# Designs tried in a protein design chat: VHH binders against BTB/POZ domain-containing protein 2 (btb2). Part 4

Target 1, 284 residues: BTB/POZ domain-containing protein 2 (btb2), of Schizosaccharomyces pombe (o74778)
Amino acid sequence: MSMNSSTEISQEPSIMKPVSSISSFVFNAGFLQGTFSDTTLIIKGETYHLHALFLGRSPVLLQKLIENNPKGDVHYTIEVETEDPYVTKESCLFVLSTLYCDSPRIPAEVNVCSVLAVSDLLGLDTLAFEASSLIEKSIRPETMESVIRFLDPNFEGLERLKMGMYPRFTSGLFNKAIQVMYNTLVSNWNTEYARLLCNLPFEVIKDLLESDKLTVGASSMARYKLANEIVKMRASFRKQNHIEGKGDESVVLAFDEGSRGIQLVHIAPGAESRRKIWKATSVR

## First folded at step 11 (VHH)

Design r01 (from x01 with S31D Y104S)
Fold by ESMFold2, look of step 12:
Structure r01 (fold): chain B 284 residues (1-284), chain A 122 residues (1-122)
Amino acid sequence: as target 1 above (284 residues)
Amino acid sequence: DVQLVESGGGLVQAGGSLRLSCAASGFTFSDYGMYWGRQAPGKGREWVSGITYSGSNIAYASSVKGRFTISRDNAKNTLYLQMNNLKPEDTALYYCARDQGDASESDYFDYWGQGTQVTVSS
């Protein structure tokens, strides 16, 4: 008789051991075709028929799934409401599809800003960070206006620009944009940057044009002339677009170390040259 | 090939500090964003913090913001994570990872290291 039956057969696992990627089945049958979908997801009025198991990889959607099925119902209906214009159907489809993939990448064909918006909405921090990294790499004169608009789509001003709309992932983008502008402003101020410069807050324009990091020709007169052209362009823009209540801007020659020979000044709305001789107000 | 090697983990008391390092090789480190992730026993992977290729943009998970500081030294091809005020819930295997690169890259793999164990006693 053979006594070689003492092999370690009993140590083999008794559970399924998939031998290869099931990712094609999961993506095609699950995401694309909705086979056995158990969840109706509504984002910004659009409907998606998907699977709670995969949606649960989003911490935001997981919480909604838990809240909407406390008694173990067979079908979930969950809604994510937003007024964010960067949340689009196309970008929602892409981001939701990443929940059905192990190692997704952001392709060049999608709007990365919208991917960041949807990723942040759904709590997908890795994807949101990857989107922000791609946006940062894309900052150049041709893309600058769209990046700045993404940071401050409602023209709220400097504090919004510094943080962006998704501050965990966008708080450094404005500073990077300014660094790029130091090297590219002189060649692009009246072309690629024209509308951008007209819409930026005065304090940003002032800091940009007064900065030692900006090089304009060999003398402060070159910087003075450039600053005046930009101030004139901004004033014409406000007149053409009937933008009132912003006061006036001007450039003066200044010879101190921080201004590179110029200073931009803003005259607040309602400021006048005449002084009051007498005033009767009890509060100021 | 891309290689990421973490170090600096260990056992520390709650409230203590550790500094993790990630040595990178096999790619141009300064061209890529980097991030730290962690995996606690019996849990899935959690993104912790990221820093973009230039260092201009830094992000943190809300659970670590204010306590952890990410940084990079492109001259040394090294990523760092300074962890202060450590809590028992920070106990995990910490790994560094490279982002996907720019749109012209052909790599489809997320690259991460073996990890370094951080254990915070209560």
Scores: ipSAE 0.531, ipTM 0.839, lowest interface PAE 2.5, mean pLDDT 84
Fold by ESMFold2 at other seeds, fold request of step 12:
Structure r01 (fold): chain B 284 residues (1-284), chain A 122 residues (1-122)
Amino acid sequence: as target 1 above (284 residues)
Amino acid sequence: DVQLVESGGGLVQAGGSLRLSCAASGFTFSDYGMYWGRQAPGKGREWVSGITYSGSNIAYASSVKGRFTISRDNAKNTLYLQMNNLKPEDTALYYCARDQGDASESDYFDYWGQGTQVTVSS
């Protein structure tokens, strides 16, 4: 009779790394295959056949399941109504799938803004926060216009920009975007930022260009020239797109203690259109 | 290896205050958003508050807004939660967690600490 005394095992084992079969089974059999689905969920007219047990991980859906007490049936039908354009079928599929996972992660190929929108709709605060954190990290010249549109999709103006459409998670994004613009405006104003700068509210352009946090060359004349180019670009945009009734914009040199050497002014429709090259605001 | 160590929990009467701390190590703290969660006995985890890597975005669960304040000190690699006007329903194990990082990161580990117990008596 032979006796095996040992199994040769290296410090780097040859066996497969364990895979959690429970997590894979729940996702594949439950979410993907719909095995034993008990709930018809309707979001923006799209229908999803899912499971109340997992949907209950959303406090919003849980409340709807509780309100839809069975009257003799064990099947739930619940609806979430929204007209939010960021709530799409693709984003709903992704976010709903996270209810079938523990500690889900947002991959690069999904629309993070839409994930935030659906997460907020369904009360999934962890996922909404993860999405907002990713959006903040993504703010750069190439993404700036998309982020600004996400904050203010209906062109409501500065107050909407400050809060965004999901204030619990977006209220700080505009300030971060402006901080990035202070460091990137000079290199991008006529390229990546051209269309964005034409569409931003005047008061945002004014605050940005007059700010002491923006560094433009060595002199106030360099800032004046940049601001004037941006104002001209905005005026050309309005003319080419037949945008009327907005009045005119101009840049003046300012020499008082409170200025950074320039002041942007808005000239109301029908007012005197003569532009000043400089403005004396000295104390008197 | 990532480590998150919570402290500052304890027993407090309703209406009282506590300050929780989360000491982070094993990663570049300033590159990540951080958040607090809690788990009451027999209940699932509840997200409480989060703060992004730069501190520019701060969010709160509606149940704690106005009573709790999250903050971070990137120089000390520490996350804080100031809890005021505590209520018995705030009784839970409080833990800190790191966000997923950049979307391009391939290492998708869930990182949270062991937690610190907060008990609010009536």
Scores: ipSAE 0.570, ipTM 0.860, lowest interface PAE 2.2, mean pLDDT 84
Fold by ESMFold2 at other seeds, look of step 14:
Structure r01 (fold): chain B 284 residues (1-284), chain A 122 residues (1-122)
Amino acid sequence: as target 1 above (284 residues)
Amino acid sequence: DVQLVESGGGLVQAGGSLRLSCAASGFTFSDYGMYWGRQAPGKGREWVSGITYSGSNIAYASSVKGRFTISRDNAKNTLYLQMNNLKPEDTALYYCARDQGDASESDYFDYWGQGTQVTVSS
């Protein structure tokens, strides 16, 4: 019994506590049916007829609603412009639907990378983090190329890979992918990873193959053979796809490099066309 | 049963520091991403920072980036938030939460703690 004077002074009228059936009504009548929609939202040329009250749960959309209706007009028209290829109609529908839900969950059938893209666009940080966490958990040989492409869809190189396209949520994902590759490269280099290894920047390939975190047999010769096969595969890929101006790559046994046992060498285009390759005694 | 218990809140002057802890039990802590949220007086819940299950991905709200540092100790089943250069607008109830798990899980519950109060005087 903790009654106090402020409770007595306030004596506010009782109001009904919400029940779960109203949340079902809101989702079905509101989101699915568009009943009483007051907002036309345009994303990448697609139009959505929705409700400002629920869209306001997005800080990005809330700001646009405020900016585009300073006098409280009856109808809102707002647009979110983007050329992001991961922002798709399907992922926009899913993410927008979460604004009508209490506890949204990202199901297995949606493209989680696209959910991250739309969530980031709309400032939905919890959902973006959930998507990022799911992407990290999904990293395995079968998904690796898709994850790496998501981080650097335009093949910009190492700096983009390190950050990804949504740096607040993707900046650590590349390092995790590399950690997974240390344990899975030997079994997958010519199968699941073949195309990926051909498209990765040389700096990444060099660090990956020279790293002591990568285990390749008991001797430097096993690592040397694997590295040579990968370098040859990359060169063949460039030839077959008419990719020029990338220079040459080679592998050297590294006598004084100790635990690494090899060194990958890149010769920039036009800087030097031929060079003598150092040889080292294999000691394991 | 999943339990999350926050601690380390308190009253601090602007510019000061606090370190929050979140003790986790009832699940395999190292299998889940974790995040901090906060609820300021009269406002809705705001996501603050998250760290993935391995610790390799860390994200921050733009309002706290550079001032707050999230970390986890999987051996101690504990999530941390180091808060530096605190501002009055950081005043809120801070809670930790678990992510949804992987997409194959058949059920999902909102798992968060009761929170710890942080009050920053101007």
Scores: ipSAE 0.626, ipTM 0.876, lowest interface PAE 1.9, mean pLDDT 85
Fold by ESMFold2, fold request of step 12:
Structure r01 (fold): chain B 284 residues (1-284), chain A 122 residues (1-122)
Amino acid sequence: as target 1 above (284 residues)
Amino acid sequence: DVQLVESGGGLVQAGGSLRLSCAASGFTFSDYGMYWGRQAPGKGREWVSGITYSGSNIAYASSVKGRFTISRDNAKNTLYLQMNNLKPEDTALYYCARDQGDASESDYFDYWGQGTQVTVSS
């Protein structure tokens, strides 16, 4: 846009740019005060006195407004039912407030996972994507357990972890989390990751510890020792929490796999014997 | 300054394909998620698809899932949208946008391009 016409003789009337006083009035008088509200919105038992004009920016709420007042009634009552624990009063308040703003932003102080949940519920795809992008950018040892729990709150396993609970927006987060763990596992396995590693599916632990992307010391013995400590920690966790019927886990050396080879083995409760250590000439 | 320049629009028959590009400059492209939006005649803006900074997480609007593919090339600072099996309802001005970045950033702004027109005839 740096191109100016040297022969252009034109005058355009100045168009008033939006000033914050109008947006401030809409937000304060409308959203915060409920001035002239025409809609009672109920989400998970919480009531909000709001305006159909602004709520209609949500495709989900617009549809409910149309369904519950097909003619010119002067007051709407609409309800959105959910049992999603990530849908909270605080997150609903924040997300609803964005309907009264021109360019909403997610600040650091809100629970971004809950913003994603409410945004998905209300069909606010841009905000849901913004939330998912923030979650991905925030993945680190201190947040890892909360991110993994958000992806799989009911401990369903690997396939749920890969998709998350809002798959349109969460399907790539697990892979990113695993990439971060490759670089942070060695320094965090018995601290920030301790509880997480005890709760992850065996398949995930196996892939993580066997991966060439994970570097543990200078030799396969360092990796073997770390893997045994993690397996021991998981077994202790199952015993402490009275988790039975999961079988046993063990670690064996795999000498024909580079200098760093190990193999984690899961023995189902019905199995009668332990598998042998592989011969040096065999491959996996 | 942040600049987003879309290209690749045009006229196409229903069932056809187009590939849109968005050239980005004025910021570290690999630090930000990117998305495509569109505005059809007589309609408001609609979010179409987004891809996170690393490319590891991709999302689509239900209306385009399975027909459109978003991608990015961080080395070329370019965002793409491959549009297949186009329908007349896909006729719109398509624009790219940058996400907000870090949630604690106090100096971020809304950033979007001027758009490229896609017209799908029956």
Scores: ipSAE 0.584, ipTM 0.862, lowest interface PAE 2.2, mean pLDDT 84

Design r01 (from x01 with S31D Y104S)
Fold by ESMFold2 at other seeds, look of step 11:
Structure r01 (fold): chain B 284 residues (1-284), chain A 122 residues (1-122)
Amino acid sequence: as target 1 above (284 residues)
Amino acid sequence: DVQLVESGGGLVQAGGSLRLSCAASGFTFSDYGMYWGRQAPGKGREWVSGITYSGSNIAYASSVKGRFTISRDNAKNTLYLQMNNLKPEDTALYYCARDQGDASESDYFDYWGQGTQVTVSS
């Protein structure tokens, strides 16, 4: 006996719909055990024995698989080169494993910054966005230095900070970090933020301390005192670490910003002799 | 229950504009990043654009950057996608999604809307 599903235009056979148990089998037998792997993937000198079908879900890896047109062998050998220190074996393993599942989750134990780096490297936009969202949620005084370092690991300055190392996914993180600092600077400047404030570009320190979004006591004198303490801390840090050629920094009262505002001033190297003023000192 | 309901799709001529909305309920909208995805006929899902919980970080797929603008209104629990200069290649079912939330959550379930159809005629 036979059956016809449609008599108008097309025939549609009855087949099983995908089930979650096959997804679990593919992850365990395929990714975890490497059963029937057909691809040797090399990232930063580490090798991974994986499957082209799943690796092809990465646009970057798909392009490399297409370019690897073996003429006498079915096995793929592809390489992704990078000098990015955030690309680690542990994060590569995690990110590659997400190619073998439907709905990956970034767990608390994983270095989220490294997940973002690998996800960006492999063109995995959803995972990169998930990582960037987690990084943004993690911004607080205790994590601020590590987030800022992630944005500018080579101390390039404000332009790098504003974009980060992965601009499509990190270009807003610095602004968020600054917004958090407006609310947490006064309580943390000499503790959790001490080293961070010493390493931030002068432009950032100036904008932060001069901003109306920062509240420091009821008067310009409270802000003036805080700014001087931070400038002194930065100068001591440069001396202790033998950082030379950066010139000097100072804080002045600026009456035209509400009569009692402040202004941070940077004096370039070699300019100090033209503007030195004798300072009063007390009897000892 | 988490619910995401998309609206604003329809038929539009190439070069035209549409504004999609995603109404969210069942969770604290302002605690989560949100994103738009799309699925064209016979193709896999494509990530389109995302916006973090505060709105401070916005990302776009290269195929839509400069033409689409994502935004959110946390007071209205609503995510938006302004789509300008639409092309036939933008024809797809558009859906919104919530990010995974805090990594400490014990049960994370993917939540997607059912989608809104966008059809761009040439």
Scores: ipSAE 0.606, ipTM 0.869, lowest interface PAE 2.1, mean pLDDT 84
Fold by ESMFold2, look of step 14:
Structure r01 (fold): chain B 284 residues (1-284), chain A 122 residues (1-122)
Amino acid sequence: as target 1 above (284 residues)
Amino acid sequence: DVQLVESGGGLVQAGGSLRLSCAASGFTFSDYGMYWGRQAPGKGREWVSGITYSGSNIAYASSVKGRFTISRDNAKNTLYLQMNNLKPEDTALYYCARDQGDASESDYFDYWGQGTQVTVSS
């Protein structure tokens, strides 16, 4: 019943019969097994046996491969030096594996901050941007301290916080974190934010608590009470941790013909003593 | 279906300006970061600029920093790239793309539009 003679009489195909995708072979035989590796890559003392062709997809590694011409040797040895604590063995493995993939994705189980650090180190701008986007989406009370620490791991202060450690990809994260704090501070100041608020620069605390974007209770007295609790918490933290030479902090009411504001005041180390600067009101 | 449609390309003399647009549909635009890439003739794909879902964090490739400005309008589901002081090396097919989304998503897609051609004459 069939008019298809080629189906009844067929010869063995003369073309290759595909077994698996080329991308699967590249990842398994190349990255995982190291078959025919031609490059020894060293990052922070860890060694990776990989392939120059795929490593060349990183502009940083490509430049190092070009600079390290073999002297009668067909095997490359290149090193990327860094003191960055966010560059870890686990995140280096993940990021390097993306050089062997068609469409890599950052899975939930990896440390996204470390992925950003390694991606920036290796000049992988798409992956670094993807990581920064995920970090921004993750900003909430439970993650706030870790995000702020990632931006300023050495407690350098406000200017570092504004830029982060990888300014091309992190310079907007602090502003986003502050926006989240405006909506979440009142419910979290003595819980999820307690340690964070103790470690933030005074300038940040002052701007946060004085801002009209922060809504606290029905009056300036509610804001005054909250600000005082936070200042007290910061002072107790300094005492408990033997942190000296940071001066004093206080909160004053701004009475200016029925003012509804507060002002946080910092007396620098070696400066004059604290003083009250608000006017008395009538007592009924 | 996710769709990204670029427009605004064309022929321009060196030093000129163009504004690219990317119309997005098939997903909640305001939940995703977006970026532009480009592919010059005979070259691989190059990342150009990205903007996060809120617009709070913006990044540029070193080759375009200071000349290009990325922006988004979440009400119109549209991504933009203002390109000033164009150079012949900016000649390429320009694509918009969506980021991978939330880490909890099980179905990531590398969605690029068809692209819009930008040609910069010397």
Scores: ipSAE 0.565, ipTM 0.852, lowest interface PAE 2.2, mean pLDDT 84

